# VHH binders against p91247: the designs that were tried, part 25

Target 1, 277 residues: p91247
Amino acid sequence: MAVDMIVEPKWVVQNFGNIRILDASWTFKPKADVAEYKAKYYNKFGVGMNELKNPEYLAEHINGAAHFNFDIAYYPSEDERFTLYTPEEFSSYVKRLGVFNGDHLVIYGRGKDGGMAAASRAYWTFRYYGYTTVSVLNGGIEAFKLAQGVVQSDSKAEGIRCKDAIHFPIGEVCAAKGFKKKTDCDQAFAAKGIKVGDTVVISCGIGLSASAICLAAARSGIVAKLYNGGVHELAYKAPQHLNMRVTLLLHAITVLRCTYIHFTFLYAIVIKIERIV
Key: E = the ipSAE of ESMFold2; O = the ipSAE of OpenDDE; V2 = 0.75 times the mean of E and O plus 0.25 times the DockQ between their complexes.

## First folded at step 6 (VHH)

Design e10 (framework vhh_7mjh_2; at its last look DockQ between E and O 0.01; V2 from the best seeds 0.00; counts 0 for: pae E 21.7 > 2, grease 28.3 > 24.2, SAP .684 > .668, placed apart)
Fold by OpenDDE, look of step 7:
Structure e10 (fold): chain B 277 residues (1-277), chain A 125 residues (1-125)
Amino acid sequence: as target 1 above (277 residues)
Amino acid sequence: EVQLVESGGGLVQPGGSLRLSCAASGFRFSSYAMSWVRQAPGKGLEWIGRIYTRGSTSYNPSLKSLVTISRDNSKNTLYLQMNSLRAEDTATYYCARGEYVLIDYGSGEYYFDYWGQGTTVTVSS
């Protein structure tokens, strides 16, 4: 399906659970030594992602957004600042950002001109590699904040997300004083397409938020299964294959029809099981 | 006027070697990356490799073991050394100036702003 090349912040907020957001913020720095880069970082995306952090991104980014880092997404060559990897190599990097095939990518930037230059370059890069559902967030992160989008600071800029999962904030079932009324929780579940009769697997980072949501679900008569280890279990066992492992784990047991979600400490993933395999 | 003139093509036996040359004129040769491209009869264009202004090279992975690209900026000449030639290497070989990635709405392409007339290499017993 054709998507709009440019999307407005309000639209992004409204579609937050159905898109994959990428931060394309780039702070200008001198071109790296070609030989050194080749030795250290070329097609070594895991190393690059660990060592080449962007302070602006870490200080603040859109919730769940992975950093599309120009210092990693491209490599310096003799005559080009941003040389393009092969499709296979680029795919390897994109996978590490938690991007799945078919995702609607929304790319944003920051700073001058709302970061449109960097965001646009990233846009065209993805288009070059055959990605068809890509959009630029108009106005960047600042516009997003004005539209009441949620931003976060993160020292661990890992692109973690789960395919075929429903984004479900704990705040939907809990408030400052504890659990919301059953009726409110029922409405929250219904709004996400979760209903009595459904069997769902619920998880989060370390299982805390997911636990609360599971309890609320149970109270509402929804069969909820808690994934005990959470995303952090997978991250610990195989961080380089986190997304794949999550996919494998889920697909091994069920056929799902869900939205895309971003992983944060404030949110849980709810996976609606439509068919048990 | 920019000119690129390939030479060195001809008939060669399988297993043989051949060195092609490309004489450049009409521009600052040392300021441009140069590429070799070939076209076999009835087939599309195939990129062989490039050499940057400072001498670093990049090759088509399928041909890397069989080709070496070099340049002599003092002579404004580009070279393609081919070894262990096979029948499948029969083609017209072109030198081209630059290598620009063109990105549009749905595709990526490579652009070369100038081409030579080509030199034909025939590998046959």
Scores: ipSAE 0.034, ipTM 0.425, lowest interface PAE 2.4, mean pLDDT 82
Fold by ESMFold2-Fast, scan of step 6:
Structure e10 (fold): chain B 277 residues (1-277), chain A 125 residues (1-125)
Amino acid sequence: as target 1 above (277 residues)
Amino acid sequence: EVQLVESGGGLVQPGGSLRLSCAASGFRFSSYAMSWVRQAPGKGLEWIGRIYTRGSTSYNPSLKSLVTISRDNSKNTLYLQMNSLRAEDTATYYCARGEYVLIDYGSGEYYFDYWGQGTTVTVSS
């Protein structure tokens, strides 16, 4: 017997790793010229997937969901907007979306009435082609977000986020006779948006200023690490994993969204580390 | 500015025929799909049919045998020919720019950006 026809947002969140999710969102456009569509896109799914991208899907979709694009899954005929492909041609398209026999498919929509009309069309289309383990997400992407489900955009990646580098002069924490009083240093860090409990990476071209600022930060209760391109020798307040994360991110597929400010001697660059979920 | 003006309504006897016209202005008529929709007194909207730029038509299956939609791109005019009119065909008839798309198999959505003011057809002896 088949899976439940309608699944709830909470169930989808709980079973996220065991299902294949499809976004069935469709945006109205004037019907394409039949001859032009047939020449460019008919049964040419790679071309269609590259050129007929849906802007709502690109801006926001359930994490990991592929787009079951009505402008690709169906083709326009002279008097019909959504004409069905042969089973072999349909199979060719959905395999490009990562859909295989045996997958539990969960289809969702968005907008008016949770996009149930679009999701239901896609559901019955899959059933028509013999796919039996198919469900519709009740309430669409809107209900999914209310259930604290994760959504993404192709223009943004989760990971470690860096702010633009903070320009921090040594004179903010040192005077002619050594370090300034703790209260003065606390105010200097606070003025730059750095507070007790924050984790920062400090770098300097020659290492001198960075070492002093790191010591002042530690005194103010800030978790500070000195980083200079592969040296992990100075570790205040012990979580080694901060320097490891910076190094791993440098060598990983994820790119830091940081811009480094050019500086001279007696200045350091401070980066506040935040993990974006 | 976009304008759609329906004409040709009036009183007609049961079994009679009537042709409605819709004069379009303010846009390139030949580049847009056009539709007819009606609303009987106290009832909701009922989609009649649409015509694409090159003349291909699609109709509400319940009305297909009774109506014909056509267009004259040289005159910027949309037509609705109605035959074998019944009392239940009494309604205000609207032309609209755009189409009604069957997203689901039992219902659809209206993708119209401009509507005419409507013309009233009364079927009575």
Scores: ipSAE 0.274, ipTM 0.664, lowest interface PAE 3.9, mean pLDDT 75
Fold by ESMFold2, look of step 7:
Structure e10 (fold): chain B 277 residues (1-277), chain A 125 residues (1-125)
Amino acid sequence: as target 1 above (277 residues)
Amino acid sequence: EVQLVESGGGLVQPGGSLRLSCAASGFRFSSYAMSWVRQAPGKGLEWIGRIYTRGSTSYNPSLKSLVTISRDNSKNTLYLQMNSLRAEDTATYYCARGEYVLIDYGSGEYYFDYWGQGTTVTVSS
């Protein structure tokens, strides 16, 4: 009525400055454990947005689009994968996406069906909550790009990057009976390109592997710091060693955290820090 | 309980070939992009390439002539064929679930949520 239910890519390109765009991309995955999800993420939208990432959205999305993430916008219950929050809880989430009353929302997806299934679910979710100025972009991001629409990536940092991360298994410094000899650990660090005097940040999914590797690194003369928290801790402890812009540091830390959610206790990520000249 | 197990590494002479395998379990393999990465002694991680769910590939330009990535979704197995190996190809090779994240055309960052243990390839002499 006031807005079309489906809009075409050319229309979106032409109206780009007058709409609010949401990426509804979702990759199929098994339902999360209900109790674990409730403890970690239920109604904790900031945590979910920091820890539950969609790599396709991060790699490429329509310029200015926020991610309407199904793993955050809904919660799993015993009988249902995508259980609806109360209106108040949902409102809290979408405000974090920059959705305000009166905006014309345009929702899109991606993939072989033009993302129409995912975008349609998100569309009906907004309708359920009474938000009626909402449309679906026909053909998704693929069709948008064919109409010469502008896309972006959130990972544009030029400082520290994931490509500088070293995958370090705990077995390189530990055996069945405890830590390996110092000389064996010295060789393990050297084999990974980590030498005496280097400064490194070490992290893993639950921190146990990283803690052990930090102790072994300290014994080997490597300046090791355990990544244990948010941007504040990293920035405070090593500001002079970071070659990373503040905004993009947050994205790099978020990517590292996402990697850690599924990391086994057998591995850590080690990042060598280069000084800012 | 995602698991990725690499195999097929070993000692090979310069000019030789190796085929690495990565056995995947604990997830629907056919629904995920998969990558190969390597780490030479004294160097950081180097992305080799990625294969999409439908089989198309993207490669590190510096390695494109040396490598071929394939997958067998019916066997939950990712493969890396390496040919004309050189001493500088000595490294630990990892399979990873995830994608090379494009920052700009021609460059990007890595996003991987699960990694294998690695398999070591040594190219002698």
Scores: ipSAE 0.000, ipTM 0.128, lowest interface PAE 21.7, mean pLDDT 71
ESMFold2 (binder alone), look of step 7: mean pLDDT 80; pTM 0.795

Design e11 (framework vhh_7mjh_2)
Fold by ESMFold2-Fast, scan of step 6:
Structure e11 (fold): chain B 277 residues (1-277), chain A 125 residues (1-125)
Amino acid sequence: as target 1 above (277 residues)
Amino acid sequence: EVQLVESGGGLVQPGGSLRLSCAASGFKFSSYAMSWVRQAPGKGLEWIGRIYTRGSTSYNPSLKSLVTISRDNSKNTLYLQMNSLRAEDTATYYCARGEYVLTDYGSGEYYFDYWGQGTTVTVSS
């Protein structure tokens, strides 16, 4: 599907949930020393996302929007502030923002002239890397608020914000010397609404806790699947003639996108998949 | 606390040359990109160019052959050298901390947090 280069605030509000929104706000600061930046941040996107947080984005952004941070998406060279990464490196960064092939990306800015300069730069960067389903939000976050769009604020970079996802600490199924007994694990799953015969999808973006939880779930008679980088393919294999089943799978994919941004070694995100007939 | 003070403006004959200076204080000058911007009477702002901390420059393509930006980090001073001045170069010239971010959509945006008060250049016989 062809998309419009410029989308209006009311259209974004009406199509919220069917698009991936990126905040392209950038706060001016001194250009980093090239050698120092390369040592600390070059192609180390996890470090950059943890340390180079943008105060304007943290104070206010469109609900669910990830920050496309110019201080991370580009690197400084001797002659340029915003030097482009290879396609593979760029892909690594934007996957951390929850951007996958097939997404309709909507990029916005803020401030003077609705932040169109920053949003447009991000737009053309995505086009340079071969993304064709990209739009800019006309008038930025200010126009979006006037159209009754929802905004939020955070004290941290985007974390796990997935509604209805089960945050499952490994300590619910493991003790210092291994797995807890089956009856204790059965109770831990039951307490979260998971029972024998249920199917769950467990994210293992960073660390090993999801693998242990999958094994404990299997012992409890729960069908558990460990997914990391292949989750998007699951949606394409779903029986598309059953809307309810397709919707549940899309929700699982969306939740797993969120966990890709901020995951802890001691937690996994568990999604219960219900069979819809 | 941050101050930018332009100097060197005045009346100059067509075809002449002029060097403007900008004295910076209240911040670590050597850590910031600096820009020059001008505004002709009754017109909008026109970006001239920027210079990064180690001297790398970028110019408005329409002005590149007429101007040179330089800096002396030891003196906390930014310079704008102008040659072959024409009547249409009559404007107030501003020193600014920051840069102009260009886009392919047909517009750019100024990322400046401090501006000088400006110095007026009048090109007339």
Scores: ipSAE 0.000, ipTM 0.267, lowest interface PAE 13.5, mean pLDDT 73

Design e12 (framework vhh_7mjh_2)
Fold by ESMFold2-Fast, scan of step 6:
Structure e12 (fold): chain B 277 residues (1-277), chain A 125 residues (1-125)
Amino acid sequence: as target 1 above (277 residues)
Amino acid sequence: EVQLVESGGGLVQPGGSLRLSCAASGFTFSYYAMSWVRQAPGKGLEWIGRIYTRGSTSYNPSLKSLVTISRDNSKNTLYLQMNSLRAEDTATYYCARGEYVLIDYGSGEYYFDYWGQGTTVTVSS
């Protein structure tokens, strides 16, 4: 066992920057109509995350925690309230919650018995899908607050997370006659830790080289999004309250490994780039 | 005023059958999941099963072979059919609005907002 199955509030406070936290709180509501749910929400996680927000999570959650919402992570069938998605569909949802493969995932609940029933269900769901580095926070959000843990209100913590900027020269995917063969490009991305199925945002000062890398990434099965404004334009648009400084990238393309891409992701780019420079 | 009124309890011989009814009033019965719960003398509550609005049922696995839950939305009535009754089935049987939800893989929680007064079933020779 690489991680403890149950972690204590004080340990979570001490290791806050090294873990990904999920809130597994669930509030009872009447079971949704199966046909209506399938038409509107089934495998449409962006819609679900926008419309099926949990009021307890919105009022208070551990700082930085995304909501593992049972009304989204599972779907209602005629006979069951919490029916399991396929592994691919489940993976699509948890990537939107900012979970990278290999993260130490900590799941918590709230209320009766510290929310251990809900947290444990989420724990075993992750184990069922093959995720092994997962723990349950003993005593839930209430115990976390008693250990002086920080909580927040709203849904700002939900969603996409990006990790480590990668400086990627265009020469890794292009030669004098155009793009290198697919196998060479595959190796170049793999050498930088970018895998098939990864989602990346590609940015440079002008956007020209980034366009070529984006196309090579797509050919290699990497989900790529191009930020056309470059770092300097993003810096101008970023809110001052982020307390960030942005350095113009003159000759390198910055590629961010992200769990998924969303419209609010532009601010995440600023945060990541500042940590590199 | 929401009311749930159970009926049909009484003394029954071991191996016998019994049908309980629950008359609902004061709300739109067809919009709610309904459940049966029992409590044997000196024991805690034991969930029997639930029925969703369109008739889909779920049962406590330990009781599934003994019971059948049904509903008649036109009569605002919930039913519990019990067969092959044993002495250990002696209990007060309650109708409840709502369901028992298995939140984790070992335990569940009762999400009931209204309960009936109960009807007593005694299984004795």
Scores: ipSAE 0.227, ipTM 0.634, lowest interface PAE 4.4, mean pLDDT 78

Design e13 (framework vhh_7mjh_2)
Fold by ESMFold2-Fast, scan of step 6:
Structure e13 (fold): chain B 277 residues (1-277), chain A 125 residues (1-125)
Amino acid sequence: as target 1 above (277 residues)
Amino acid sequence: EVQLVESGGGLVQPGGSLRLSCAASGFTFSDYAMSWVRQAPGKGLEWIGRIYTRGSTSYNPSLKSLVTISRDNSKNTLYLQMNSLRAEDTATYYCARGEYVLIDYGSGEYYFDYWGQGTTVTVSS
């Protein structure tokens, strides 16, 4: 897709559900010792993301934005503060931030000149690695707030999205006398893009329909995980709980974005887990 | 109290060389990155270069061929060696504690908490 290099705050507010937002804020800190950094953080992005947290990002960022942290996205060398990783290593990092091929990335900064220097550096870094659907938010988080954009103060937004959530009625796998035939259930899952061997997270407002759908999925060879907590808990805690559940899945870091959805007991949300290494 | 005192400025002929010194006191000099910055009459600040605690240097690419920054941690002293001086190198030269970080490829920000008083270098035509 062709995208504008610079997008305005009102446009971002209006298109919030259709973009992936990155906070490129960087706070000065003394340059790390090269050998110590390489031993602890080089190409160990999970460690870096946990330990090199940015205080400005933690205090306030655009709702749902992940932090593109210069102290992680780049590494220090003897004479450079921000040395570039290989394309494969960079890809590994940004996938942990919930960036997928084809996403329209919007990068912003804060502070002096709306953070345009930091946001622009991140923009050109993505372009350098061949990512073309990327924009800079004009005026940064400050301009975004003036446009009535929503901000938050936690780090749990990283790596979570729900736009791939599937609305799955229990009637697709159950009839008056119990479960439908396996072939009918297989067809129902396939019609929703769920394949044998896929791993899915299943949740619903009551819990009962999700359990039945989970059993039908298991019979069809789908690895199904049941999320307890119902619609109320899922809607309010979904980013944190889904992030923790996905993180605990060995060698599978998945990105899920969630919005509050009204449920009935006859429906469940099925989320396909995509593996990123 | 932190103090940075530059010395060594003065009048120099075009093509000449000059060495500036910056005497640091009131802090553990060996624990801090140090920088040189200059300001020509009527112009903005121009970053010259930075030296990390163990001697690793980084320079403004526009000035790299003209200058060398060094430090002597035993004497708490920062140095700027300038060669092949031109009339356009006429400026007040400051030492500063901290560094200039190139945030994007064309511009950066100054992260200095203390500055010296400056020493004036005049290169006559």
Scores: ipSAE 0.120, ipTM 0.562, lowest interface PAE 5.8, mean pLDDT 76

Design e14 (framework vhh_7mjh_2)
Fold by ESMFold2-Fast, scan of step 6:
Parts: C-alpha cells; sequence; structure tokens
Structure e14 (fold): chain B 277 residues (1-277), chain A 125 residues (1-125)
C-alpha cells in the first residue's frame, strides 16, 4: 500500500491522530570511540534512550513525536559514523519508539533547510528494512509550526505506544516505484545524463545529504541506492566508482532549488552505474 | 592548555610538493578527529579534509587528488602532504581539532574547538 513520500504540514495537522510521528533531529558531536560505544550502548537501546537524550528534541518537538536518535539507531564503526544494525536489532529499537507494523510513519527534522537531510536519511533507513508506509514532513518542525501545528517540550511521548516487536525484512534502500514528478531536480539530473530507469549510487561525507538527494532522485523516477559510508569509505572499497563527472554532477545538484521538497540540494557524490559488477 | 602548532610552510615553486606538520599538545591526541583548513589572502575558509582516530580520511572533493592527510599518534603530530602545487594554493594553512561537516556545499559547519596559529604557503617562482 502506497503513501506519499512527502507530506505537507497541513496534511499532518489534519491526520495527526492517524499517524506515528518521529523526530529525526541530530546534533553533531565528535565521532564516539568505537570500543567505548560498543561496551556502553551497542544493542543496549534502553541504556541509550536514557543516557543519550537530544537537547533540541527535549526542548521542542511535535506533540506526541518520539525521537529517532541517530546516536542510537546507528552505531559508529572504525570507518563509518552511522553503521546499520541487523533487522532484528533495528526492530527492537523502533518498537521502543512505539512504531508498529502498519503505522503510517511521518518523519521530520529541524534547522538548516528544515532538517530535510536528516529526515530523508531516516526515511531511507526505514525503507531499507522493508517498511513502506513512511513519509517525510516537508519543511520540518519550522514549517509545521507556521501551519499552526502543536509542539511540546516533554519527552514523555517517546515510547508511549510500546507493543509487539516489528519484523523488518531487508530490502533495497530505495526504488523509484512511484509516479514521476517534473521538478527542477529532474531537470538537473537529465542535464547530467541521468534519466528515468538509470541506477545511481549516492554518497556523501556522513550520509545525510546523500539521503535527501536519493529522495529527490526517486521522485524523478530514478532508481537510487544510498551508499552508507560516505565518499571516503566508497573510495576505500571501490575507487573505480569515483571519477571527474561525479564532481560536475555534484555542483549542479548542490545549487538546485527543489520546489517539490522545498529545500536546496546538499553536498553529495552521485555515481551513475553503467555496468553492475 | 591545548596547543596546535603548524610548521613546514614557506615558498614553493609551481608543480612542487610540500608536507605540513601540526604538533599537538595538552590533550590526548589519539582520541580526537583532526582537520586541515586553509584561507587564501582575501578569501574565506576552505576545508581541506579530516582524519578520524583510526586513520580513516575524508577530503574536500576539489582537493582530494592533490592532498593526503595522515597522523602519527606516537608523536602527537598531524600531517598534510600536498602535491602539484599551483599559485592558487597560496594560503595560510590551519590545523584544527574536530570536523567540518559538509551538509550544504556553501555553508557547512565547522565543529572545531581549537585552532592552530596557521602556517603560510606561498606558491611562486
Amino acid sequence: as target 1 above (277 residues)
Amino acid sequence: EVQLVESGGGLVQPGGSLRLSCAASGFTFRSYAMSWVRQAPGKGLEWIGRIYTRGSTSYNPSLKSLVTISRDNSKNTLYLQMNSLRAEDTATYYCARGEYVLIDYGSGEYYFDYWGQGTTVTVSS
């Protein structure tokens, strides 16, 4: 069953009682020591949720929203800041956030460009684990407040719907199975030779910007796969994927105003796949 | 007190190579990500790259083929190797503790708590 990838603030206000909302706000901090993180927090979600509170979420979030905390939902490894858990471990975490199979999830961010990069990363993470009824709130909490949406200061809503565990099958990170929309984003991809039916790998320094571009590519009917490691990890694993054309495409995408998602494109590397080997 | 002291700058001919060093003191160097940033005369800051605690690196794509960042934790020293230098590489080069996160091409965030004084590189014949 299909839901819109992007939902508007007014729609969220009108459908508040029929959706589960997640706040994907993330505050930068130096990368945690891998061994220390593993000892304290790896697959210990109750401990993480008690000790790794996000101050921006605590100060203000959409009424009833739980925090999808990147410092908990992912773990640091030696080469990656945001490493993915197994489906079973991920399911254990999101169950604690009150997420159940069949919920229509709406994910939002805050701050720069409405937090669309963080919200988009969370969106594609859920899609990766096979969860399909998920949307991103256009423009983040800022746009939601302008649409007279209700916000709160307490974290009490976090985990309030604790129920049975969710089982996610692993799937493709993203796929362009929706209808095509003509946007400035679509024109930018076409100008660089990327068209409907092409497969691309998108990467950036920490994955946040690449997630937003992956969302835009899916809307243009382009099959996109998010490389969860950033460009330097990709260079280590597959240096043949990096070439001069990627830099030119990055420039075009970064300056584009995507009216459909109401934000500018963020820094990322886009690699068009001609032959998969 | 935390100190970062850059060295190795000076005059270099076009096409030449140069290695900059940054001596760190006053903190557990091996536990921090480190970065290089430069500023050309009359221009803004330009992030060069960072290195994590175990040595994984990330670079500004515009500079990746020209630079290599490395570290020696036994000497508390960060390095920047530069090759094929051009006149446009003339700048003051800064060592910084922390990371620059490219969230938007023109407006990334600097998450640095300490900076060095800088060392000047002039590329001229």
Scores: ipSAE 0.015, ipTM 0.386, lowest interface PAE 6.7, mean pLDDT 71

Design e15 (framework vhh_7mjh_2)
Fold by ESMFold2-Fast, scan of step 6:
Structure e15 (fold): chain B 277 residues (1-277), chain A 125 residues (1-125)
Amino acid sequence: as target 1 above (277 residues)
Amino acid sequence: EVQLVESGGGLVQPGGSLRLSCAASGFTFSSWAMSWVRQAPGKGLEWIGRIYTRGSTSYNPSLKSLVTISRDNSKNTLYLQMNSLRAEDTATYYCARGEYVLIDYGSGEYYFDYWGQGTTVTVSS
């Protein structure tokens, strides 16, 4: 797959569901002490992502975009601000951003000159590590907003999501004093295309909501499998499940592309498994 | 109140040497990268170099053989040593808090939030 090096805002709006977007915005701060940074953050990307949040990204970013944070993707050395990790270490970081082989990656920046300097640095960094299906958004977030692109705030976009996954909040099957009536639960499942005889996999961040949805599904005659540990644990133990594309059907199971949005406590992911036999 | 006060400018003969000082106050000097920038009459700003908190330096390659930046964190003072001065080194020299950062592989940006008032160096016989 060949992709254009530079893509226009209108093209990104039109292709939004088929690309992985990264915000490469970087906010200046004094260079970190090398020894202190290495002790706390070097190759410890979970800690870095939790503690080194970028205020411009948090205030506003393209809907669904993860932050390619220069303060995490690179490390400070004595003479250099942005020192490169090994390919394995870099891969570990970008997988946490929901970037996997086969994604068409679109990188953008903000501010002076549309953030093209920062976006271009990120672009060449991905190319350096062998990632070829990568583009830069011309004009950055400012041009994207002028093209009527959707932006958001907060950290909800720092995650992964499954294409064709069904998001199912516990309130669809529970009321203040217990489960809703069977007929109401049946309607909730039917509204999402789930019926008696279907097999579904249910997952959430802590397992609690998924457990209740499994009970409601069982009462409705739906075969449900609960995945304990949620999407965060899946990212660490089985990264291949997070961004798998439909390529071949070896089983009576369709594997879906997944990128998870950073909202784990109020809903469960339901993946419908269809037998084609 | 952040203040940067340069001193040591003046008239110097071609081939001579000069050391500029910058006295910092109103912030934790030892926690900040510091830079020197100059502006010749009728020309734009030219970055000279920066020094990180523990003393590691980076210079404009065009000036590296002619200048040395150092700092004394105990005195909150930044220094610029200049040797083999030429008429073309005539400029106003500024101390700045912050760094010139190469954001991409070919272009940089000035991340300076405070500047001194400048000190004038004139190289003439």
Scores: ipSAE 0.145, ipTM 0.576, lowest interface PAE 5.1, mean pLDDT 74

Design e16 (framework vhh_7mjh_2)
Fold by ESMFold2-Fast, scan of step 6:
Structure e16 (fold): chain B 277 residues (1-277), chain A 125 residues (1-125)
Amino acid sequence: as target 1 above (277 residues)
Amino acid sequence: EVQLVESGGGLVQPGGSLRLSCAASGFTFKSYAMSWVRQAPGKGLEWIGRIYTRGSTSYNPSLKSLVTISRDNSKNTLYLQMNSLRAEDTATYYCARGETVLIDSGSGEYYFDYWGQGTTVTVSS
């Protein structure tokens, strides 16, 4: 059965015991050493769950929420911070979180922009693996607390921007309390020349902001493809080699040129896919 | 203080049925998901199923056809109905508040914030 892609705090409060809640909070830190991670944690989810605990989740989470921990659900590779496991390995991890057939999953984040970047990342990951009954809690734990009479707090991180691509700030689709109204998001995409039926590739510094913009684009009827690696990892590793991969994969795109600047998890790069004529 | 008290265990013949109860106190029962977990003699914990506040359920696929979980929020009581009982269903049955986490190889780590003391079910002729 179909479920709403985005659910509101009041709806979550009313349906609190009818849903499986996942906390997708992730704390920015330097990328783990690939060899060390693979030796200790790769496909060893019990070890990961014991050793890679998230301090923010431990200090505060929605009652009954399991932690969908990015440091466990994904693994670092040379090219990517959040590399995807096989469907069987992913299924093994999420069963550990108490996710079973028929559950309506509601995913939330915290901090900046209501944690919509992290929550949307987790949403698209579940959709990628074939889970259909998944929603994002609009505005995250802070909005949930506000629905119970408690005030909000925020966070941020640094990154890069790219030239020769559509720069799309997450603030065009998110506000302090979560996603903007659909009509406002529709207008933001239209202002950038993106319309219903367009196919776009969305990427950002480490994949977080791109996930939220991808969710907003899907709500607006735009066919959005998320580039998992993120532009920050792309620029850091081997810009020449990675540009060739991106161009080949998309058949034709705007050439990515990246300049390092200070930014928050506030924008993503949106590339319209056009076939070589 | 939070208390969970299971009852209804005992001796039952193979093929029989049994209903277990869990009486909850010390918290707003209607606001929490509840689970049943069992442990056979000399074996590890096995998750049976979960019931959410509005009555939706999720079961261990291996047990789904044999059990039904229900709740009565007016009585602060959780139920486990078991049918077609077999010798391998002999176990201590626990009521728990919260969630489950399963690990590889069919074993499980079960993350519940409160557990009952358990009630023993023995299936024998």
Scores: ipSAE 0.000, ipTM 0.111, lowest interface PAE 20.9, mean pLDDT 70

